# Designs tried in a protein design chat: miniprotein binders against 8-oxo-dGDP phosphatase NUDT18 (nudt18). Part 4

Target 1, 325 residues: 8-oxo-dGDP phosphatase NUDT18 (nudt18), of Danio rerio (Zebrafish) (Brachydanio rerio) (q568q0)
Amino acid sequence: MDSQSSILEENLEKILRGEGLEFDSVAEQVDPVTLRKNVCYIVGAVIFNSKEEVLMVQEAKRECYGRWYLPAGRMEECESILEALQREVREEAGIDCQPITLLLVQEQGPRWVRFIFLAEETGGSLKTTAEADDESLQAHWWDRKSPLPLRAHDILSLIDAGLKYRRNPWFPVTQPVDFPCHVVCQRLFLTFISSRADADDRLWLLMSNNNTSHHPRLPIVVSFRTYISKAVSKLIEDCMPSSYISVHIRGILGVQHNGRIPGKTDGICFNTLVLLENTEEGAEIGSPPSLETDCYRWQEVTNQGLKAKIIERIKDGSVLPFQSL

## First folded at step 7 (miniprotein)

Design s8 (from u14 with I14L W16F)
Fold by ESMFold2-Fast, scan of step 7:
Structure s8 (fold): chain B 325 residues (1-325), chain A 90 residues (1-90)
Amino acid sequence: as target 1 above (325 residues)
Amino acid sequence: GSKLRITIYVDGYLFFFRIESPEELRRVIEELVRLIRELGADEVEIEIEADSPEEAREFAELIIELFERLGFTDIEVRVEGNTVTIRARL
């Protein structure tokens, strides 16, 4: 194995473990994102006690006054995603918490992202009505059966996801890692799988051709006035024929964010697992689609262990869920 | 030319716009009115960022007037340099 192949394989292994890589330079000039200026991040917590009762907070806002919801709120300047989560839970519920894993990432329009965590109580004291303020009226543990007036029913699926993960995890623990990024972007594990009944599966990854470096790099797609999901689809449409293929975002392998220096580190890099599927009926294609550009190339993954790991994550859906609202 | 960055929160959903022309501004206002009417929105929050504090305030005044015409009675305004945040409730 040469040094370049070893570096690529180690970088792929790091991403599969939910670790970060330094943000790669992009060819195009891109304006940085700034929190509270042109991007908005929401954090929310699903926290259970030993009885599988879920932490709820009673809303203080006029339009939903007295209704119950999960602890949730906007990320502020100079904080990481995890710092925002811990602050919101403390402000609304009075407890200290530690995240167990991300459960779900959602987007709504360009540059709005919500991070939902499964977390555990580590200290503090449950907020009482005597401590009511503008953040919340009180907090309590909900048995999920007793009638409780909810602010919105969207949280029911989030609670269910948390219960499912708590009882039987279907993807590895995935936590945001502190790597500075100035844009909202995706580093793509863009995959094509060839499956035959009488042979082992073969796997290819799309790689970026860098004219200034011999080291292979994964493609990076920057979000600009478009949904994160649309930015991925556009790159694929630009570089290969779309008539016989479909694009599926399987999920997120990792989240890189720092947030501690406004205007410099307010961006996010998602390590995103994407599957290309052949949509032509009866077509058995053993090779990935031909590229219409010299900017990218297909790289076959020949390391058997690494190949098996990636294919398993794809086929089992063993990856942090991602949803467009 | 002058450009505006607008973030609109309506009925639990976030919309983000960059406006680089007067024609785009008109379209965003028309879409905002449509969303408010169709969704029956009780709360709208708009964040406006311009190239200057004066430009942000001028645009904010137009949006405040629009909210008043649509029947919003509780309007809060926060100004930070070239950014203006408007929260309107019925």
Scores: ipSAE 0.000, ipTM 0.122, lowest interface PAE 17.8, mean pLDDT 78

